# VH-VL binders against Increased recombination centers protein 19 (IRC19): the designs that were tried, part 33

Target 1, 188 residues: Increased recombination centers protein 19 (IRC19), of Kluyveromyces lactis (q6cq02)
Amino acid sequence: MVLIKSRKSIVTATNVCINSSSKFYLTEEQVQSLGDKEFLTASYRRFLRMRQFISKRQMVKESYTTYLRYKFKIEDFELKRSKLLSVSGMSAMDFRSSVQKSLCFLIKAFSISDAYSKDMIDDSHKCKKIIKNLLTVDYHRNRIINRSSNMYQYYRKDFTFFTDGQNIGLKQFEENLMRLNECLGTRL
Below, E stands for the ipSAE of ESMFold2; O stands for the ipSAE of OpenDDE; V2 stands for 0.75 times the mean of E and O plus 0.25 times the DockQ between their complexes.

## First folded at step 14 (VH-VL; framework fv_disitamab)

Design p2 (from m3 with heavy chain A58T N61A K65Q; at its last look DockQ between E and O 0.34; V2 from the best seeds 0.00; counts 0 for: chain humanness VH .575 < .582)
Fold by ESMFold2, look of step 14:
Structure p2 (fold): chain C 188 residues (1-188), chain A 121 residues (1-121), chain B 105 residues (1-105)
Amino acid sequence: as target 1 above (188 residues)
Amino acid sequence: EVQLVQSGAEVKKPGATVKISCKVSGDTFSSYRIHWVQQAPGKGLEWMGRIIPIWDETYYAQKFQDKATITADKSTDTAYMELSSLRSEDTAVYFCARGDWFSSGYSFDYWGQGTLVTVSS
Amino acid sequence: DIQMTQSPSSVSASVGDRVTITCKASQGISSWVAWYQQKPGKAPKLLIYAASSLQSGVPSRFSGSGSGTDFTLTISSLQPEDFATYYCQQYDSYTFGGGTKVEIK
């Protein structure tokens, strides 16, 4: 069964094949040459298109969309990074490259094909497990905060909870995710 | 642009250890698979093993499992291969190579220049 | 471990000749075969991946075909710079064929 078909992408119930020329990907030329507004629009659109591959379940789709909006519109990533890792200075990877690599991580997570080699299947499974865990943690976090209160500032804006002994599990999760981002050049 | 640069040629005595480096530049080292390939003088290519630096996962060909140790340092974007208990049959050129999903589906599209290891008394 | 049997071991050919090199896997490997060219003193160069996909910058006279167990590399019209040794590789578990040296006749 074919769900989406294009010249450079084939999507079925059991197969998602995405390449560097598809509308799901950001090319190196786009990263380097687009204006800032066009880059942000193209990036956001591509992350939104991934929604169709993540789940048919409404709660998962809503969690993904909420997380995506938070990452694009609210999160101060460099502040979060500096507090979690106890470092100063900016990330080594520039913003546009980190967005491209984050999209690539999502593409790997949700690309599934009967024709994939063992290496591709293994990489896809690992990326998918991380994304599923990330969304599960974020869903839980959203249920315990009020976005218009001190809890939103605490968990989402200034990250005060990193120094609070009452959030050890969440802090450890965010630290592990940030260290993964450092290694991969992503901003998941 | 992706580039793999290996350490220079080595001359070693039998029984010694050698450690070859492979420094990656131009993209994200941690997401690659880094492979090592042996080529004895006048002979063909033989795959030795690989590491996936982000997961710190190694896999070796049976022939090299007790001979080679592959590691990676993500802070310096460098893979290493150590050969222990060197013998004359270990004399070869050793290549590193990368595999990446979006370039060529984990085939070896970029190679280091090779490192000659000569084992003689 | 998957064995790759490459033949012939050498080919003597002239400029303009069509050269065909074969590689047989000991079990099915779908299309996960790469072909490499190597010149003396140099690193191998990727020509073909996924059995038939031409690597960027590789001349169109190189082509690959096959699936399952039987694979071929074809050079449609041999050029002077094509005298080299060619290797197949299955990259599901990374074994190389024995190589084919293409020499001047």
Scores: ipSAE 0.585, ipTM 0.805, lowest interface PAE 1.8, mean pLDDT 85
Fold by OpenDDE, look of step 14:
Structure p2 (fold): chain C 188 residues (1-188), chain A 121 residues (1-121), chain B 105 residues (1-105)
Amino acid sequence: as target 1 above (188 residues)
Amino acid sequence: EVQLVQSGAEVKKPGATVKISCKVSGDTFSSYRIHWVQQAPGKGLEWMGRIIPIWDETYYAQKFQDKATITADKSTDTAYMELSSLRSEDTAVYFCARGDWFSSGYSFDYWGQGTLVTVSS
Amino acid sequence: DIQMTQSPSSVSASVGDRVTITCKASQGISSWVAWYQQKPGKAPKLLIYAASSLQSGVPSRFSGSGSGTDFTLTISSLQPEDFATYYCQQYDSYTFGGGTKVEIK
């Protein structure tokens, strides 16, 4: 079952698991000392390192990378939030904290569970399911976007689909995800 | 400042039911687990159970599975624990505590002041 | 169920002393252990989480170490306010050790 075991990871026939390594995190020193640009770059690299744990399937890894690029470089999160939750003003959430928590969320999703508590295992499973669903939805969204270039603004920038009755399911998904972010302090 | 404020002391007769509240303030209620811990007079700490308010999911220690019922009201940021079929052995101080989702690694970083429940004839 | 055996049950010490409390898990639990301080009539206070991480606001004289089954809490130089009962806790089922009362000698 286990193919490779190290201090940092366990590789099985079906997946790769993180073995509670701090190397995937930014240190508190880095979080406090880095400028905004450097922080974002460092964070982005760490998210990219997580690709190997997302899936062994290249297609899924590519979807993940595409999603990361969108999240870090394109998405107006506050605009999305305001439209979904019908709120005015910016979130009081600290940006750096939300990025760190999001990274932690990913790490939890793909941590080794055998030696952990019930709650840790359950948390890992929940995080994994959420990530998988998120990427699945995004994959399908991208398929539509790739068929018609004008759909990029519709789905990724203007969020026009929020007011389109034909996309009520997708809107509900995004709304639930945003509510989750509000609860956990993440930026998924 | 994060605070957990519990309801006041209770005196009950055997066979009765008591419901204790724990109101959380100063942070996002749904981001954390709320745990309950029993401490009998002069004894140690014993974990009873917990609730995850965001999912309304509960988990109990085997010993308290039929004794305690934990609930949460997300609209008021309040967790509750109901103890049924009270016996003298249930006389104890009951604490609520907060468990962090991310940073503190499932430890209990904030505690309520405790609620004394006295069961006597 | 995982058991946490804490020792000693009590220790007499003087101000300035080095105090060490141990907790043994019945099976391996990685580094998922927390330490608490409790004073009479008060709620427990988190000191250490994840076996060795110092909780914010806790004096540096407190430290935790260990992994697997053996864990230790150390007070490098005991202060007057440190006389209390200390508990270890594991995260698997959130069970606590039996406690260690640190008393004035």
Scores: ipSAE 0.729, ipTM 0.892, lowest interface PAE 0.8, mean pLDDT 92
ESMFold2 (binder alone), look of step 14: mean pLDDT 90; pTM 0.937

Design p3 (from m6 with heavy chain G27D A58T N61A K65Q; at its last look DockQ between E and O 0.49; V2 from the best seeds 0.00; counts 0 for: chain humanness VH .566 < .582, pae E 2.01 > 2)
Fold by ESMFold2, look of step 14:
Structure p3 (fold): chain C 188 residues (1-188), chain A 121 residues (1-121), chain B 105 residues (1-105)
Amino acid sequence: as target 1 above (188 residues)
Amino acid sequence: EVQLVQSGAEVKKPGATVKISCKVSGDTFSSYRIHWVQQAPGKGLEWMGRIIPIWDETYYAQKFQDKATITADKSTDTAYMELSSLRSEDTAVYFCARGDWFSYGYSFDYWGQGTLVTVSS
Amino acid sequence: DIQMTQSPSSVSASVGDRVTITCKASQGISSWVAWYQQKPGKAPKLLIYAASSLQSGVPSRFSGSGSGTDFTLTISSLQPEDFATYYCQQYDSYTFGGGTKVEIK
């Protein structure tokens, strides 16, 4: 059953099979039973579907799409994590669970209603602020990368910028975001 | 499987302080609200307050604002509640419970076993 | 400050009976109500969340309904293990109802 519905938000019960609600969430069956390719495809489609709720401003929508494509198709998350946190080995968080939780984080960021409780509104505000901030940072990083052909490797692939002292603000942002991921079990 | 395990029963004298622990296992501790609930002998449940460990953000019921202090240690996945200036009417079972913020449930889906605090004169 | 008025305070019932428990909120709270079962010496157990959603592992004889200010927990056919105290809770500011003790007759 759909518990609350508005133009900007959809709230669904996790134990109820309602066709329209399943297109925004990853079900537990999908997390547990899909093959790897099918899981990534279903996940990517749901993150793309959220584009319509991110912002009315086209620049923000484009930044989100660019961010999403990078996260799904290019980023070596475990390499990034190991360099930022100065640790070796992979995160203990299950990959599929972390994708599911990241989608839930995004849905909470952009689902808000006057009928929500105070804690629900506060959660939405906090999630939205974090997502908007990371998209702003990602937009500016892309502008820097576009000025020089070799900066993509530096910022996006091997993450050399973490260690050279020239990007301390960006490094601190990425470190904070990665520690948030560790706390929440997400992959933002 | 998610579990909340509380520290053992305490006997205290009036005017003393007690600190109850609530260790969460089986999921990411910082993703949730940790709530505290008082149940006096023969009485109903009374919400005391909660913490959001990721933000270190607390909120208290008005009755308990000057009585309880709720904290969390993210490195040990443990929430704490300290009760100060204990009086005989503070004799109760104290429960911790978690509230899920990743779904729109926000109900208390897992509870600790309870900690009896007895304030003897 | 949202108060939850729960009624009745107690029910004397037999196995197989239909039991209905109500809670009234002092102001509108949408569907943000949970119902809990508590047996003596035990922690409460979540039965219903979001007014009507059944928690995993809870028997289907339990159901919840309501929106706005008036909420109901129903046990369609009382079983021996259902003799307990039941609490509603609104989770906008987390206050509990006074409880309803369901006793064997």
Scores: ipSAE 0.552, ipTM 0.786, lowest interface PAE 2.0, mean pLDDT 84
Fold by OpenDDE, look of step 14:
Structure p3 (fold): chain C 188 residues (1-188), chain A 121 residues (1-121), chain B 105 residues (1-105)
Amino acid sequence: as target 1 above (188 residues)
Amino acid sequence: EVQLVQSGAEVKKPGATVKISCKVSGDTFSSYRIHWVQQAPGKGLEWMGRIIPIWDETYYAQKFQDKATITADKSTDTAYMELSSLRSEDTAVYFCARGDWFSYGYSFDYWGQGTLVTVSS
Amino acid sequence: DIQMTQSPSSVSASVGDRVTITCKASQGISSWVAWYQQKPGKAPKLLIYAASSLQSGVPSRFSGSGSGTDFTLTISSLQPEDFATYYCQQYDSYTFGGGTKVEIK
């Protein structure tokens, strides 16, 4: 049941959905004209605006925000990638393109499902499931980090847990996510 | 430049099986769907099925569910369609086409050149 | 299954003419319709996606409109290279219309 319908979104009893809007994207002009710092800032803002669609639960929104801050400000993605995939060198993927695709991935996850397009619905569901799983894993990771300050370096910067047998499940998750990124050109 | 290159024309007898290939180049194979479309001589286009290589997930039109088997090799960026129990009615040009996965454009933006399959006794 | 009824099946027109092709879906499908052009012996070419979005590289004389069940492809001024067969397609089960052949009058 639709409770609120606007040009940008539809709010139902169970969730908030994006009504396909270009406002959540950077324009091609912006992508081409903005400097690196401006592009990053603009992209970050757009990701933050997606917070309202992630969940109605404040706890989940906070987890999402924490994850975004880590991704944009802390994470050495190339280091993570090289360690997980045992590859040398940087990805050939353009940084701006990967950010845009990641935003698209997120938007797709929380877009309005159209009953008239099976593949659209399925794609949205898959994206949503991946995002939810990602945030769930990150939530648990943060719980551990919050108990011990030295765990931040271990999980977020050095990625020492990749070689720790006690974290084989987490490593496998990260590997699968990185493989997904390689396939889609994203940096989730 | 994105290109879809299909295997060459096939001539088969009734009851035989044929496997057509579609190699994709110029873009990320796993980011897209590969569709197959049938066109009988002098007739319109008919969607047969598709595969999402990243998920190895297939979906078929009801008419072709027992006729076509679609597969993909991500290591070679190649999709395949196998047609079994060939009949004269299966004589047609078969196209592969690319469709977006996580974008909002689910149309077919690039097409193979087509493969003619002729079934005759 | 969603059916796409395309009309007319054929149309005779002259260079410079306005040509309109319609496609009716058996049920509502929002704006998830694409239009293709096919010339003899060639693969189809995407013209319009999402009912009204012009594919890159396609001349502006082509336009699409419609939502729900009724969709239209319009060629504002027919050019010699536009004589071909056109197809609509819906995104749910990817069903094509029957096609419309645009012929020289």
Scores: ipSAE 0.771, ipTM 0.897, lowest interface PAE 0.8, mean pLDDT 92
ESMFold2 (binder alone), look of step 14: mean pLDDT 90; pTM 0.928

Design p4 (from m6 with heavy chain Y110P; at its last look DockQ between E and O 0.29; V2 from the best seeds 0.00; counts 0 for: chain humanness VH .575 < .582)
Fold by OpenDDE, look of step 14:
Structure p4 (fold): chain C 188 residues (1-188), chain A 121 residues (1-121), chain B 105 residues (1-105)
Amino acid sequence: as target 1 above (188 residues)
Amino acid sequence: EVQLVQSGAEVKKPGATVKISCKVSGGTFSSYRIHWVQQAPGKGLEWMGRIIPIWDEAYYNQKFKDKATITADKSTDTAYMELSSLRSEDTAVYFCARGDWFSYGYSFDPWGQGTLVTVSS
Amino acid sequence: DIQMTQSPSSVSASVGDRVTITCKASQGISSWVAWYQQKPGKAPKLLIYAASSLQSGVPSRFSGSGSGTDFTLTISSLQPEDFATYYCQQYDSYTFGGGTKVEIK
């Protein structure tokens, strides 16, 4: 049952969904005209706006926010990429484009899907599943990190766990995610 | 710039099978949907099906589900459409087209140049 | 299945004329409607996406509008290069309209 309907969102008993609004995106003009700092700030703000669609659960929202801060402020994406894919050099993907595609990825995950639009439904479901899995893995990772301060460098900066046999599952997850990013041009 | 280049024209006899290729260049093949569209001589456009290469998931118009098989080779950035049990009514120009997967807008752009398949006894 | 009824099937017009093409869906659909131009022996060319968004490089004389079941393509002032066949398409199930041939009067 729909509780609240607006041009931007639909709130149901179980979910908060985007009503296919372009206002969650940066415009092409903004993407092209903004300076680097302004672009990052504007992008970050839009990712934060997506919190309400991630989950109604406060815990999940907090996990998302924590992950977002890490992604924007801490993560050395190229270092991670090089270690996971055994590649040298930077990706040919434009940074701004990858951020936009990532935002689009989230928007699709939590948008209203039409019953008769199979591809839209499939897109939404697949994106949602990936995001949920990503956040679940990150949640568990953070629980470990919070138990020992030394684990932050291990998991978040040096990526030492890539060479640790005890973390082969996590490494495989990260590797698959990075391959997905390479295919989609995202920066998840 | 993203380009779609299709294989050349085909002439087949009734009952035969033909496989058309669509090579994608200048972009990320895996982030696209590759659609196929039929256009009979002097007629309109008819959507046949599409494939998502990264998932290897094909979806078909019910009208063509027993006629067309759509596949993709991610290693060569090429999509394929195989038409089986060819009949004279299958004579048409077949187009491939790109659809963005993780973009806000939905549209077919660009298109391949088309492949003419002629079925005659 | 969603049907797209496009009208008219053909229209004769002169350079400078305003041309309007309509596409009616058999049921309510999303605004993911596109318009294409096709010239003889060529592949279709995207003009409008998302019902009203002009594709890059397309002249501003082309515009799209509509929602629900009714969608419209308008050419404000027909140019010689605009004589072609136009198609609408919905993206709920990818159905095309029957096409509209714009011919010189």
Scores: ipSAE 0.610, ipTM 0.845, lowest interface PAE 1.0, mean pLDDT 91
Fold by ESMFold2, look of step 14:
Structure p4 (fold): chain C 188 residues (1-188), chain A 121 residues (1-121), chain B 105 residues (1-105)
Amino acid sequence: as target 1 above (188 residues)
Amino acid sequence: EVQLVQSGAEVKKPGATVKISCKVSGGTFSSYRIHWVQQAPGKGLEWMGRIIPIWDEAYYNQKFKDKATITADKSTDTAYMELSSLRSEDTAVYFCARGDWFSYGYSFDPWGQGTLVTVSS
Amino acid sequence: DIQMTQSPSSVSASVGDRVTITCKASQGISSWVAWYQQKPGKAPKLLIYAASSLQSGVPSRFSGSGSGTDFTLTISSLQPEDFATYYCQQYDSYTFGGGTKVEIK
């Protein structure tokens, strides 16, 4: 059972339940009150701690860690957004709120319990499918970059590949993901 | 604070169609479940169906599946329910309500103020 | 199709009385029961979710209990503002009970 008000977690060999304890969740107080460096540190640790629930497969865990480092330390999200959507304004959702909502999306994706309602199971499955697809795409993108390290600027920093006819599928994926982020207030 | 505001009361003749709106302000409309509930005069509450706007996924109570059509417009954060082939027994107050994972485990909170639809003459 | 049988259909009570309302599900539904209060001309208001958890801001005189098929809402000391109709709901597939009108007498 994963409830906003619950701070208790139950973990079994067949079911994993992530609660809203300070180890896994960002409270509204934390979003509003932490200093900038403390917020980034607390956020990154919570996302990293989710690693243990994403998959039993080590390769998937490593892909998630690589994705997470990129999102936190390298990606210029607002540049990416403006290029994909052809807009000049900033995101509608402020940075801290978007991080909190992204963490909530992951909590839904990887929380599993035999006590969940049908609505919770359905929402969890849908969120998990999105994250698994995202990690698969990120894994394949990293294989391209690893083969030619000089492509890092192209794919990861300035996003020049959005205009390249050779990456239509990847561009479409990133555009769809960005539109999802706009609807949900996330920054996946 | 999340609020659900419904369109105003309607008076319709038998056989007509009505479309009720439910505008959501605050929160993240696209991720919610938006439910519709009928309350006939002097009667209890009856669930009609719901939509999940981000997935455009509607699901209906069997009783209402050929009477109601539930849709959502993510660009305006508004859910709609259209009732077709209205009969006098469709006279009722119609409520929308929100379900969300992090808001009381998908229980219905908040509710819209209700829309009275009267079918007569 | 899960039926929720709510009883009693009405109760007359005085301020200060303990009031108990029950719901019985036709199948096991774990703890996925909510209780709502509705006053005339108003939308229902959530009181209890997950069978026993109070919504934020609901007075502690309201309590819920039960699991599986049998569920209870209790008002430990009825207040003037508590005269209303109460509904249980299983929200795994969204069936409401028939309602219980709590009246002054």
Scores: ipSAE 0.631, ipTM 0.825, lowest interface PAE 1.7, mean pLDDT 85
ESMFold2 (binder alone), look of step 14: mean pLDDT 91; pTM 0.939

Design p5 (from m6 with heavy chain D100E, light chain A50S; at its last look DockQ between E and O 0.54; V2 from the best seeds 0.00; counts 0 for: pae E 2.7 > 2)
Fold by OpenDDE, look of step 14:
Structure p5 (fold): chain C 188 residues (1-188), chain A 121 residues (1-121), chain B 105 residues (1-105)
Amino acid sequence: as target 1 above (188 residues)
Amino acid sequence: EVQLVQSGAEVKKPGATVKISCKVSGGTFSSYRIHWVQQAPGKGLEWMGRIIPIWDEAYYNQKFKDKATITADKSTDTAYMELSSLRSEDTAVYFCARGEWFSYGYSFDYWGQGTLVTVSS
Amino acid sequence: DIQMTQSPSSVSASVGDRVTITCKASQGISSWVAWYQQKPGKAPKLLIYSASSLQSGVPSRFSGSGSGTDFTLTISSLQPEDFATYYCQQYDSYTFGGGTKVEIK
């Protein structure tokens, strides 16, 4: 049941859905014309705007924000990729394209209501599930990091946990996520 | 350049089975759906079904659920459609098409050249 | 099942003419409507996606509009290469319209 319908969103009893709005996207002109810094800033802002759709729970929103900051400001994605996939060199994927596709992925997760087609709903649900799992894993990771400051380097920068047998589950998760990124051209 | 290349024309007897291939090149395979569309001679387009290769999930038009089996080989970037128990009314050109998945919008942006299947006694 | 009623089934026009093709959905649908051009013996070619977005490489004389149940494809000034059959498609159930053959007058 739809409770609130606006130009930008549809709020139901259970969730908030994005109504098709160009405000959440970067235009092709922006993607091509903006400098690197401006592009990143603009993209980051759009990701932040998505917080309200991630969850109604403040804790989840905070986890999401923390994850975004890490992804945009700290993570060496290529280092992680090379370690997980045992590959050398840079990805063939354009950086801007990967960011844009990641944003699209996120939007799809929270844009589709039950009024849409089966495939659209399925796409949305799959994206949502992946995002939720990702944030759940990251939440637990952060709990460990917050208990010991030296764990930040271990989990977030050096990725030493990839070679630690005690973290085989987490490594497998990251590996699967990276394979997904390779397939979709995203950088989740 | 993205290309979908289909297998060649087929001539079959009633009751036979035919398997058509659609190889995708010049782009990613896993990020898209592969759809199949039927076009009878002088008629319009009719959606038959689709597959998501990375999930190996096929979905069918109810009209074709007992007629068509859609599969994909991720190692070769090739989709397949098998038509069973062929009848004269199955005579048509069959197209594969790429449909967007994790991208902006939804449409069939690239098409195969089509495969003519002729069923005659 | 969602039906897409496309009209007209055929239209005779001259070079330079404005041509409008309409698709009506049997119920309210999303704006994920696409338009295709098909020439004899060839595969369909995407012209418009998302009801109004022009596919890359398609001439600007093609445009799409609509929402809810009514969608239209417009060719502002028909060119010789535009004589073909056109199809609408909705993505809610992948249904195509019946097609519109644009013929030379």
Scores: ipSAE 0.556, ipTM 0.817, lowest interface PAE 1.3, mean pLDDT 91
Fold by ESMFold2, look of step 14:
Structure p5 (fold): chain C 188 residues (1-188), chain A 121 residues (1-121), chain B 105 residues (1-105)
Amino acid sequence: as target 1 above (188 residues)
Amino acid sequence: EVQLVQSGAEVKKPGATVKISCKVSGGTFSSYRIHWVQQAPGKGLEWMGRIIPIWDEAYYNQKFKDKATITADKSTDTAYMELSSLRSEDTAVYFCARGEWFSYGYSFDYWGQGTLVTVSS
Amino acid sequence: DIQMTQSPSSVSASVGDRVTITCKASQGISSWVAWYQQKPGKAPKLLIYSASSLQSGVPSRFSGSGSGTDFTLTISSLQPEDFATYYCQQYDSYTFGGGTKVEIK
């Protein structure tokens, strides 16, 4: 049921297995040695490559791509973190390491095999649930934003909605996700 | 450098309770598994259970599910194992160990020094 | 639970000898096996993970092999400091083998 190749993953009718080769992962050398532009390009490519494992449904693939573009090009993560956690100063994890760990989280979410142990399967299911939840929340946030020209700044750039009392559920979701990021060293 | 430091040796009477601590320093606590292992005098290693602190989720070897309670305190990076209704057969060294986060690596890469619990009348 | 049958229970060998320790799982477990070394009065130390991957800082005379049900730890040239008990462990349910005590003549 499961086939592993060193260059590329094989998808079967019953499961998905992703080889731990450098093609899907960022290596320590890449994290330490690439220039900033090359690092962002290499990481973005790897996240995009994961799209085929997220879902067969085009709507979910498009939501994922929209999420990636926001995270890579628009989001001020440190501003978001400081507002949600009421803290000053940088996060404990450096930027490149947090990107690498975020990619590992995504791979863990969607790499699953009959040969995996119970804990490996449980980890995969937990990571997958979190990714699917954040994509669902992001999809619905985009629907709200598309209703009004001013909503993008409000929800996506300055995060004014954290204090307005009308978005308590969304704020709590973002707080929980940020606390998870602090614990894992990710930037989901 | 990652270190797991356990609380000191304990001497208990039958029927008593003991709580062993395992403090993790020099690394990430919340995302790793913390495991507990029993080694009776002159015997091999036996896995008792583990907790995943970020999920606050404990899982036990069925042999120990009515004996041990495993908890974690993320604010102090400390895991605990409480042993209840102690019997002389519970005399052993108890180790904590850290489980690796990698996709394929769930091995115990760092271990505490061990805590001897002696149960005697 | 998956049982790990480890053999031999003990071995007596000279410095320079090749030592082979085996573990047999009661059902297939892919490569989800680790090997540990434990010296008297001390905690176990990880040697090999994922059946064949050498842990950082472990001498290259240690090697692991196997997949499925049959797993082997090899010490290619025994050294005096290798006196210890060795354990295999599967990490589907975390069961350890019974241990192999290596005694240096």
Scores: ipSAE 0.451, ipTM 0.743, lowest interface PAE 2.7, mean pLDDT 84
ESMFold2 (binder alone), look of step 14: mean pLDDT 90; pTM 0.933

